# Designs tried in a protein design chat: VH-VL binders against q9nrl2r1430to1533. Part 198

Target 1, 104 residues: q9nrl2r1430to1533
Amino acid sequence: GGVHELSAFEQLVVELVRHDDSWPFLKLVSKIQVPDYYDIIKKPIALNIIREKVNKCEYKLASEFIDDIELMFSNCFEYNPRNTSEAKAGTRLQAFFHIQAQKL
Key: E = the ipSAE of ESMFold2; O = the ipSAE of OpenDDE; V2 = 0.75 times the mean of E and O plus 0.25 times the DockQ between their complexes.

## First folded at step 15 (VH-VL)

Design T10 (framework fv_iluzanebart; at its last look DockQ between E and O 0.65; V2 from the best seeds 0.00; counts 0 for: pae E 2.01 > 2)
Fold by ESMFold2, look of step 15:
Structure T10 (fold): chain C 104 residues (1-104), chain A 124 residues (1-124), chain B 107 residues (1-107)
Amino acid sequence: as target 1 above (104 residues)
Amino acid sequence: EVQLVQSGAEVKKPGESLKISCKGSGYTFDDHWIGWVRQMPGKGLEWMGMIYPGDSDTYYSPSFQGQVTISADKSISTAYLQWSSLKASDTAMYFCARHTFDFESGYFEYFDYWGQGTLVTVSS
Amino acid sequence: EIVMTQSPATLSVSPGERATLSCRASQSVSSYLAWFQQKPGQAPRLLIYDASTRATGIPARFSGSGSGTEFTLTISSLQPEDFAVYYCQQYDNWPYTFGQGTKVDIK
């Protein structure tokens, strides 16, 4: 996309990072704390990586940006059972994302 | 342009405290691990620990656990390495380094930018 | 912790010759291996990451290979500015660890 789309992507990522439920998604999952994570999740992604990709203009289409955000949530739900704090935070943050993404 | 600027050389006596700094610029400071590496005179490189400034998550290598404190102040884009009581064996060059993302191999992290180093000399 | 062992400790090479540096890990680090160059009084300089990918601005004469436990840095035609100490470093598991270094000296 164009310059206006990239500015909107940055604004959305900032809002996601500021959200109280962003804590499971700020950075890549630690292999030390979660040893089997990377055996299960093959396309890891986090908000810091998405923000860097926005800052470097690596998204060619808005759909690519949205796909990375949705991949982030999908990874959370694939790895974490529904009753975990991580999955509950993911559900709430994803709902917030869907509302904000309507404004793109 | 990504830049890490460290505080200047220090000459200290055993038992004194010290806090050295590493200021990052040209990138989103909160989003990248900052690590500290020791190089004793004439020796190789040793990882001491690292911190994620965005949430202050911190890891120490076992030989440095409890020996130093790693911290960050994201409001001024600065990471710190701190001793409460220096020893002569702490005489070394100390580097900070920033991680980045390995987009090609599955998003694992490597350290790509280094500060200029801070020489700490501890002698009586 | 994962022990990284470099060989040889010192390598004497004439300009224009090929230099081959070895790095061995005590357990698999997959491809999460970096090579650094360090000259006296300077910070380490990243040459290679992901075992074989050259960092930005690194000349093509530097190449890395290997995976698992055995890794090689090759300098295909050594230049005067390449005389330095070279370190390998694994970043697969914390704590990240360096090899002890290989000094490349003028022959």
Scores: ipSAE 0.549, ipTM 0.868, lowest interface PAE 2.0, mean pLDDT 91
Fold by OpenDDE, look of step 15:
Structure T10 (fold): chain C 104 residues (1-104), chain A 124 residues (1-124), chain B 107 residues (1-107)
Amino acid sequence: as target 1 above (104 residues)
Amino acid sequence: EVQLVQSGAEVKKPGESLKISCKGSGYTFDDHWIGWVRQMPGKGLEWMGMIYPGDSDTYYSPSFQGQVTISADKSISTAYLQWSSLKASDTAMYFCARHTFDFESGYFEYFDYWGQGTLVTVSS
Amino acid sequence: EIVMTQSPATLSVSPGERATLSCRASQSVSSYLAWFQQKPGQAPRLLIYDASTRATGIPARFSGSGSGTEFTLTISSLQPEDFAVYYCQQYDNWPYTFGQGTKVDIK
């Protein structure tokens, strides 16, 4: 709703979304495109979900926020082989996240 | 408060083009799918397709593939449904609806909010 | 596409009585099933999602059950405002198909 100063979590999510390597993580994987995804990944998560949790103040600790972001990357690396574009993007985005997360 | 507000009723003739809109507010527009649903007079609901404004990823029902175009302008939190050439059979109420996520299940997605509908009447 | 079949087409119920609506899928949709209520001249309103979870603000008299191919919407005690058309919808596979609807009218 209203105009307010972004929290550290909100700002970091904005930066992650705007990153060039965010495309595998913007939303949940489509069952249409990847029919077996949810047979393998049992705790799916994406940036849109994390952002909504931030907006609803669902994270009481920075560690909870970080855990969800790390889960997002973990899912990517669990499902995607290392040589895929998704895994490569995830590797770069995670590195970026780790740098930014030091500010939390 | 989450709201979807659709453009006003349209009266058109066969062969004319049309673009109707659905504006979202009260949430991050980029982060939720927007679907379009057709309801012909006295008939049931038909999913036409949906778009993810964040990256413009779009899916069409086979019945509507090539018949309409779904688009979005996330800068103004608006989704669109358009026809290049209307037919009389396109006369119907058209609804937009927001797709959301169940945080606990992790993979359930459902449509929770609907626009008020846009009545499109096509007649010669 | 997955075909959703609702029954009965019309259900006549007296106020205060129990209403039971059925929705069947041509193939399993797991729990990816929603129920909507639509009144004349209005947009559909979400009642139940994930087969059995009541949406925010929905009265407790509405409940959903089932999984796989068989689903049920129950209105424990029909209120005057509950007379409407009810649709089930699967969102397991695209396209997210609707049932043809059940009209609940006053007996």
Scores: ipSAE 0.580, ipTM 0.887, lowest interface PAE 0.8, mean pLDDT 93
ESMFold2 (binder alone), look of step 15: mean pLDDT 90; pTM 0.913

Design T11 (framework fv_iluzanebart; at its last look DockQ between E and O 0.72; V2 from the best seeds 0.00; counts 0 for: pae E 2.7 > 2)
Fold by OpenDDE, look of step 15:
Structure T11 (fold): chain C 104 residues (1-104), chain A 124 residues (1-124), chain B 107 residues (1-107)
Amino acid sequence: as target 1 above (104 residues)
Amino acid sequence: EVQLVQSGAEVKKPGESLKISCKGSGYTFDDHWIGWVRQMPGKGLEWMGMIYPGDSDTYYSPSFQGQVTISADKSISTAYLQWSSLKASDTAMYFCARHTFDFESGYYDYFDYWGQGTLVTVSS
Amino acid sequence: EIVMTQSPATLSVSPGERATLSCRASQSVSSYLAWFQQKPGQAPRLLIYDASTRATGIPARFSGSGSGTEFTLTISSLQPEDFAVYYCQQYDNWPYTFGQGTKVDIK
């Protein structure tokens, strides 16, 4: 992507990280805390990984960036029941993301 | 360029407190675990624990649990290792190291960058 | 914790010769195994990660192999700068334990 797109991705990631509901997504799930997580989730991803990909210009299209963010939420909803704090946080953060992503 | 720069050598007495630092640069400090490794004189490497500066999530090796405190100030990209009361047996070189991840595989991986080490000498 | 055992404790090798270092895990660590080189007065330097992937800038003479519980670091032709202590480390489970090290010295 262009300089403008890269900046837009960077800014959006910053906003996602700063969001109150970002705590389940700041980093990959710990195998120590959740031993079975990686038996279920085969494409793990988190905001720190996405941010690094942005910083390294790994996203050539906005759709690729959006796909990774959506994967992040998909993983959350796949592993966490709907009534969990993680799933609830994910729902709110995803809604926020969808609003912000319209600017991309 | 990724760098971890540690605070200078310390000479202390038993019973004194100490806090040493590790400052990261050249990358997003919040997004990588920082580990601490002890190396006693003439001995091997021992993982003490690690912290994720982004949310201060912290893990300790069982051998070091309750013996030290690991913390971080992400506003200045710095991780800390501290003792409330030093012992002579705490004499060692202490390294900080960055834990990286493979963004393609999605797993946390190896420790790729190391600080230069901080020598702590505790003697009466 | 997973116990990492390296052998031999000391390996005496002549320059130009092949050096083979062993690292054994008390239980499977899959391929989550790294090798480090440490010279006196210096911090450890990453050589190999994921059991067999050479880190950036590491000479081709260094290679890693193995999976599960048995791992090997090979230096195909030992250079003068390769005399050091080598450590393996698993990062499959916390704590991320190190082997006790193998010292490679000149024969």
Scores: ipSAE 0.616, ipTM 0.898, lowest interface PAE 0.8, mean pLDDT 94
Fold by ESMFold2, look of step 15:
Structure T11 (fold): chain C 104 residues (1-104), chain A 124 residues (1-124), chain B 107 residues (1-107)
Amino acid sequence: as target 1 above (104 residues)
Amino acid sequence: EVQLVQSGAEVKKPGESLKISCKGSGYTFDDHWIGWVRQMPGKGLEWMGMIYPGDSDTYYSPSFQGQVTISADKSISTAYLQWSSLKASDTAMYFCARHTFDFESGYYDYFDYWGQGTLVTVSS
Amino acid sequence: EIVMTQSPATLSVSPGERATLSCRASQSVSSYLAWFQQKPGQAPRLLIYDASTRATGIPARFSGSGSGTEFTLTISSLQPEDFAVYYCQQYDNWPYTFGQGTKVDIK
């Protein structure tokens, strides 16, 4: 992507971080609180990491950026049962993301 | 460039309160854990605790739980370590450190940016 | 908590020679092991993370190896500026813990 596409990635990450349902995704899941998480999730990712990758211009294509965000949601749904607060927040944030991603 | 700048040396008496600071610049402050490390005179390094400024999530090493308070003010990109009542045994050098990411090695937690240290001396 | 034990406590090595520092964990930490250098009056500097990966800007003479409970830092050709205390640190489980340090004296 070009300069305008990278600016759009930055703006979208800011919107995701500000969303009320971002709380499960701000940082990597703590091994202290969730000891078995990294036995199950092999490609961990979070909004802070995605923002750093945007800041360092690591994404060449919009698809790469979208893939990381979708991986973040997929990890949430893989680890957390669908009736948990984490999975419900993920469902709502993912819906918001899909609407906003139309602008990429 | 990423910098962590700590507040200056402190000379205090037992029973006094103290709050020392660590100001981060050159990066997104909210997105990185900040930890505090104690080094007593002539001794090794000890992790005290860490905070994630983005949501104030905080962990303490068991030996420091209830002994200090770790906090952050993300509006000024600053983390704090504070005592309500200093003891002579709190005399030490205190470092802050920031978590960093390495995309090529995967997403592992480690700290490689350090402040210059704050010497705290507690004596009558 | 996981106890990290370093040996030797002090190592005297002539410039240009090889230094080998050992670190043992009380339980497996997989590869979540870092090495730090601390010179007098300075903050620690990260040398190695993930047991064997050099941090950016660290000279190639520093290398790390090991996994599980046994780890080694090697300085292949000691330079005068390498006089320091070296710490290993595990980050597999909180609290993260350091070894007690190995002081490298340059003869």
Scores: ipSAE 0.460, ipTM 0.852, lowest interface PAE 2.7, mean pLDDT 90
ESMFold2 (binder alone), look of step 15: mean pLDDT 90; pTM 0.918

Design T12 (framework fv_iluzanebart; at its last look DockQ between E and O 0.88; V2 from the best seeds 0.00; counts 0 for: pae E 2.7 > 2)
Fold by OpenDDE, look of step 15:
Formats: structure tokens, sequence, C-alpha cells
Structure T12 (fold): chain C 104 residues (1-104), chain A 124 residues (1-124), chain B 107 residues (1-107)
């Protein structure tokens, strides 16, 4: 991706982080709080990691960026039942992401 | 370039309060855990605890729980370590260090950057 | 907490010789083990993470191996600048813990 695409990724990540429903995704899940998380989730990812990848220009294609974001949500829904606050937040944030991603 | 710059050496008396700082630059401060490590004179490294500036999530080693307070002000990319009442036994070098994520393993845990250390001397 | 035990406490090695440092965990830490080098008056420097991956800028003479409870840091040919204290640290379980250190000094 070009400079413009990188800027678009940066802006989108900022918007995701600032979203009210971003709290489950700001950083990797803590082993301290969720001891079994990494027994289940084998490709952990979070917004801070995605932002770092953006900052390091590791995304050459928009599809790669989108894949990581979708992985983040997929992990959430894999681990958290639908009725949890995390899953509900994820559902809303993902919807927001899908709208914003149309601009990429 | 990633840098952690700590506040200067402190000379204090027992019973006094103290707050030392660690300022990060060259990266998104909110996105990495900042840990504090104690090193008493001539001794090894002791993990004290860590804070995530993005949401102020904080964890303490059991040995330091209730003994110190770790905080952060993300608006100025600064983490803090403070004592309400210093003891002579608090005399040590204190390092802040950045936790980093390994993209292959998917884990946080190791420290890739360290501050230069803050020497705290507590004596009557 | 997981106790990290390093051996030997002091390792005397001549320049150009191989240095082997051991780190043992009281329980498995998988591969979540880092090695640090600390010289007098300086902050620790990351050498190895994930048991065997060299950090950026670390010379090839440094290598890490092991998993579970037994880990080794090897300096294939000790250089003058390698005389220092080395610490291992596990980050598999909270609280994160360091070994007590191995001092590598000149023989």
Amino acid sequence: as target 1 above (104 residues)
Amino acid sequence: EVQLVQSGAEVKKPGESLKISCKGSGYTFDDHWIGWVRQMPGKGLEWMGMIYPGDSDTYYSPSFQGQVTISADKSISTAYLQWSSLKASDTAMYFCARHTFDFESGYYGYFDYWGQGTLVTVSS
Amino acid sequence: EIVMTQSPATLSVSPGERATLSCRASQSVSSYLAWFQQKPGQAPRLLIYDASTRATGIPARFSGSGSGTEFTLTISSLQPEDFAVYYCQQYDNWPYTFGQGTKVDIK
C-alpha cells in the first residue's frame, strides 16, 4: 500500500481505539485474568498490535490489514459467548469497522 | 528511535514520599506495557509490576503489592513509581522497561527497551 | 511464583572461549524465556527472547536454547565486551520473575 493507504489504516485504527466498544480489544488478553485464553486462541491480536504493524508499514495490502482486524473479532467471538459484554462490544465494533472499511 | 528516559537520582529520608518518572518516546506510548524493576545495591533484578498506559491496567508482584504505586499519564507519555513512606530498604536502582509483543508468538512479556535507571537512596 | 535458578553463580572464562550459562525454572515456562545482559552502571540489555530468538543487533555468538524448565545461553567465543552479569526471565506466568544472575568474568 501507498502512503495514502497507510494513513487510512492509521486513521481507522484511531477511530477503532476511540470507540466506546474498543475496551476488549485495546491490548492482548491478560493471562492473569483469563488463564485459559491462550489455550484456546492461537493467533492472538489486538488493536495495539495492529497499530504497531501499521506504524511499521507491515501491511502491504488493505486485505492484510482487514484480515488482522477480522481475526481480532474472530478471536473474541471464539472465546466469548454471545451474551458476554465482550462479545456484544465486539459485535458493535465490528459493525462500525465494516462501515469504515468501505472507505478503504 | 524508542527511548525511555527516567527522572534523576533521589536522596531521601525514611518516611518521606517519592515519585519517580519514566518518559517514553519514539513509539505509541499507550500501546505497550511499562514495567518497573528494582535492583538493590549489588543484587539482581526484581520485577515490581507493570502498567498499560492505554487503560491504566496495572499489576503488581506480590512482593511489591501495597508497597508502591504504579501509575501513568499517557497525555505526556510518562509512567510513575511512587512511595508514600520510604524505608531505608528501598535504597536501590529502579528501572522502567517496555514490554513488547512478538508477532510470531503472539505474546507480551519480554523487555526490549529499558530506561537508564533512577538511583534512590534512603538514609537517615 | 515461578522460581528461576541460574548456574553457575560466577563463570570465569578466557577471551575466545565458549561460555555456557544455565537457567532453570521451578515449573514449565514453555519458551517464554528471555536473557538479558547487564554491565556495571548500565541498564540491562535484551539478548534473547522466546528462548532462542536473538534480539535485533545482538551478535551471532549469542544463542539461546531450551524449553520447559531448562534453558541455556551460549556465548560461542567470549569477547572482551561480554564480561557482564546475565539474567534470565520468564514471562509465561505472573508474576514475571528473574533468575538471580550469572556473573561472567575473565579467567
Scores: ipSAE 0.656, ipTM 0.904, lowest interface PAE 0.7, mean pLDDT 94
Fold by ESMFold2, look of step 15:
Parts: structure tokens; sequence; C-alpha cells
Structure T12 (fold): chain C 104 residues (1-104), chain A 124 residues (1-124), chain B 107 residues (1-107)
């Protein structure tokens, strides 16, 4: 990746954070509130971590950035049954991501 | 670079209210937990609680629940620690600190940047 | 709550000598342990995280080891600037807790 790709990653993360359905993904799930989460999810990730990685130029390839975003959704669907508010929000945000990611 | 700048020292009487501040810069303030640590004179460090400025999610250590209020105003990148009625036993140095991401462990937990401290003196 | 116990309370060491500081957790904290240095009138400074990883800018003479309940900070050759109080802190489970500190004094 180049400087223009990193700016595109930054813009996409901002759009994801602004989306109404971003609420389950803004920060890591609380071990206090959800004690079993980290027994099930072994590669946790959230939008705030992805944004920091973009800001620090930690993604060398666009595929690495896309992989972290898709991991975030995969974790949501693995932990949450499909009828939950979290999984429904994940489905809608993932659809939005796929539309926006076509610009990368 | 990341900086946390705290408000100045305070000299107070028991029963008075107080709100001290911690202003963050050089990073995305909304994305990092900010914690507060008390150090009584000649004593060790005590974790008080933390807040996520992005959504105001807040945790207190049990010893401090109901003793203080932790808040943030993300529009000015500032976290606060406040008392409604100070006691002489509140005399201490108070530090704010930024939690970081531990990418290996996947948890919040350790503090990579600290404010300079705010000395609060409450005289009986 | 997880109690962190440090020993010794005070360690008297000559410059150039090795210092070994111990930290014990009341239950396993895996490797979620940090070490801090604090000098009088200053904020704590992060030295070690994940039990053994040096923070940015920390000299190689500082090393951390351990896992589970027993942890060690070693300073291989003490420098004049290393005389301070050292704290361990677990971040495995809320509430996060500090040890009571080990003061490293000049002998």
Amino acid sequence: as target 1 above (104 residues)
Amino acid sequence: EVQLVQSGAEVKKPGESLKISCKGSGYTFDDHWIGWVRQMPGKGLEWMGMIYPGDSDTYYSPSFQGQVTISADKSISTAYLQWSSLKASDTAMYFCARHTFDFESGYYGYFDYWGQGTLVTVSS
Amino acid sequence: EIVMTQSPATLSVSPGERATLSCRASQSVSSYLAWFQQKPGQAPRLLIYDASTRATGIPARFSGSGSGTEFTLTISSLQPEDFAVYYCQQYDNWPYTFGQGTKVDIK
C-alpha cells in the first residue's frame, strides 16, 4: 500500500464508526460485562484498534485491512445468535462495508 | 506525541466539592480508556476507575464506587475526577493515565502514558 | 479481587550490582502483568508489559520474566538513575490491582 490507500482506509473506518449500526464494534467487548466472551473469541478486534493501526501505518496491504474488518464481523456472528441486536447490526454494517470497500 | 496534562494542585476544606481534569492530546482521545490512580502520601498506587470517552462507558474499582465520579467531555478531549464532598482522607496525589491496546493479549490493561499528577490537600 | 504482593519491601544494592524484584499474584494472571518505575515527585513510568516485553525506550538492563502467579523484574547492572520504587500491576481481571511496591535504595 501507498499513502493514498492509507487515506482510503482512514476514510472507510470513519464511515464505519459514523454508521448507526457501529455500536457493537466501537471498542473491545467488556470482559466484566461478558465474562465468557474471551473463552470463545480468540482474535478480538474492534474499530478503535483498526483505526489506531491505520493511523500508525500498520497495514502494509489492503488485504490486511480488509481481513481485520471481516474478522470483526466474523467474531460478532460467532459469539452472537443471528436473532440478537448485535448480529443484526453486524449484518447491516457488513453490507455497508462491502459497498464502501468496492472503492478501495 | 501523546500528552496528558492535568489541572493544578488544590487546597480544600472538608465538605467542599472539587473537579480535577486531565486533557489528552496527540492521539484519538475517543478511542482510549482513561484511568485514574490515587497515591496517598507515602503510600503505593491504587486503581480508582476508568472511562471510555467515545461512549462514556465507566468502571469503578469497588473501593471507589460511590466515592468519586469519573466523567469525560470528548469535545474538548478532557477526562474528569470529581467529589461532591471532600474528606481529609482524600488528601493524595491523583494521576490520570491512558490505557493502550495490547495487540498480543487483546485486552486493555496497562498504562503507556501518564499525566503529571494533581495534588489534592484537604485540611481538617 | 487479585492481590499482588511484592518482595522485598526495600532492596539495598550498590551501583553496578544486580537487583531482583519479586511479584506474586493471589491467583493466575497468565502473562497480563506490567512493571512501573516511580521516582519521588514523578508519575510512574511503564517499564515492562506482557510480563517480559520492554516498553519503548527502556534500556536492555531491565528484564521481566514469569507467568501465572510468580513474576520477577531484574536490573542487571544498576545505574544511578535506577534507584526508585517499582510496582507490578495485573491487568487480567477487573479491578486491576497494583503491588505495594519495592523500593530500590543505594547501599
Scores: ipSAE 0.435, ipTM 0.846, lowest interface PAE 2.7, mean pLDDT 90
ESMFold2 (binder alone), look of step 15: mean pLDDT 91; pTM 0.925

Design T13 (framework fv_iluzanebart; at its last look DockQ between E and O 0.66; V2 from the best seeds 0.00; counts 0 for: pae E 2.2 > 2)
Fold by ESMFold2, look of step 15:
Structure T13 (fold): chain C 104 residues (1-104), chain A 124 residues (1-124), chain B 107 residues (1-107)
Amino acid sequence: as target 1 above (104 residues)
Amino acid sequence: EVQLVQSGAEVKKPGESLKISCKGSGYTFDDHWIGWVRQMPGKGLEWMGMIYPGDSDTYYSPSFQGQVTISADKSISTAYLQWSSLKASDTAMYFCARHTFDFESGYYSYFDYWGQGTLVTVSS
Amino acid sequence: EIVMTQSPATLSVSPGERATLSCRASQSVSSYLAWFQQKPGQAPRLLIYDASTRATGIPARFSGSGSGTEFTLTISSLQPEDFAVYYCQQYDNWPYTFGQGTKVDIK
């Protein structure tokens, strides 16, 4: 995208990071703490990586940005059972994201 | 441009405390792990530990667990390495380094930018 | 901890000739291997990451190869400014570990 889309991506990522339910998504899952995570999740991603890609203007289309954020949630739901704190946080943050993404 | 600027050289006595700093600029400080590396005189490099400033998540190499404290103040984009009680064997050059992203592989990434080093001399 | 062993300890090479440095890991680190150059009085400088990818701004004469437990750094036409100590470092498993270094002397 153009200048307006870059500002919108930046604003949305900042809002996601500031959201109370962002804690599972701030950085990549630790292999030290979760040894089997990368046996299951093959396309890992997190908010810090998405923010870096926004900062470096690596998203050319809004759909590319949305796809990375949706991948982040999909990974969460694939790895974590629905009753876990991580999955519940993901559900709430994803709902917040969907509302904000309608503005793109 | 990405820069890591470390605090100046220190001359200390055994038993004294010390806190040295590493200030990052030119990037989103909160989003990158910062690690500390020791190089004893005439010796190679040793990773001591690393911190994620965004949430203060911290890992230490086993040899350094309980020997130093790694911390960060993200409001001023600064990471710290500190000793409660220095020993003569702590005499070394200390470097900080920033973790970068490999967007394709993600987790399996590397440290790409280094501070200039802080020489710490501990002698009676 | 994964032990990284470099050989030779010291390598003497004439300017313009090829230098070949070896790094061996005590267990597989896949391709999660970096090479660093350190000149006297300076911080380490990243040369190669992911075993074979040159870092930004690194001259083409530096190349890396290998995977698993055996890795090589090659300097295809050694320049006078290339004398330094070279370290390999694995980042497959914490704690990350360095090899003991190979000193490249210009003869």
Scores: ipSAE 0.515, ipTM 0.862, lowest interface PAE 2.2, mean pLDDT 90
Fold by OpenDDE, look of step 15:
Structure T13 (fold): chain C 104 residues (1-104), chain A 124 residues (1-124), chain B 107 residues (1-107)
Amino acid sequence: as target 1 above (104 residues)
Amino acid sequence: EVQLVQSGAEVKKPGESLKISCKGSGYTFDDHWIGWVRQMPGKGLEWMGMIYPGDSDTYYSPSFQGQVTISADKSISTAYLQWSSLKASDTAMYFCARHTFDFESGYYSYFDYWGQGTLVTVSS
Amino acid sequence: EIVMTQSPATLSVSPGERATLSCRASQSVSSYLAWFQQKPGQAPRLLIYDASTRATGIPARFSGSGSGTEFTLTISSLQPEDFAVYYCQQYDNWPYTFGQGTKVDIK
């Protein structure tokens, strides 16, 4: 390890994680809490996974990174009705992401 | 290199409190569950519970619910297992372990890295 | 909770021989099954995960098979360093549970 300057992807993930509305997305949905989640969502993803992919330099294009983030939100809206706290949080976080992603 | 380093052996008396630690390094500590496993002398392995340091979400095995407290301080990449009042029956080796994600399956899978264990001896 | 039952309790095998360990779940755990090796004074070492995938650095002589409720760990040719206790563990449902272990000792 060592101290290094964060890449644009790393910085954006940090900002997303620190956002007040990140709580539904910090980690993969637990089968313990939501037994049917993985019966519905076939491409699960979360910020912790995205961060690991960033750290492993798996994103060669900004579009790949953006696609994973959008998938994360898409999964949320697919599983959660619009009136849920998760969906509402997702809506706000996605709006934030769209603003920040313009810097990529 | 991923490592989990646990605190040293403890010798305690019944009724005393205890908090042992597990420090992670070589990865983003916040992003992986940390579990605790008990192994009584000459016995098998028992899951006690696990915590997600990123948000402190915690699960306990029913047998350990209310018996111990699992916590984490992500600022120092450390997970904790603590007792408010030890019993002789708490004498055991305690392991921490990291829960990893399977990128192909898309969900949390196996526990890939383990601490070296902390021996706790409780006797009068 | 899901009860994991291993058999036999003790398996005596000569070096170079094949060792077959069984693990049964009280209900289906799909392929969410891991095998661990533990030697005295050491932490468990992951051998197999997802029922049949060898962990990094695990010799090819170790293999896992099965799904649902019946699982098998096979050591094709037992080496001196393989004498240990082996545990299966399901991670399909909380609480995660281990088998009681199979001790592989020298015949």
Scores: ipSAE 0.767, ipTM 0.919, lowest interface PAE 0.6, mean pLDDT 95
ESMFold2 (binder alone), look of step 15: mean pLDDT 90; pTM 0.922

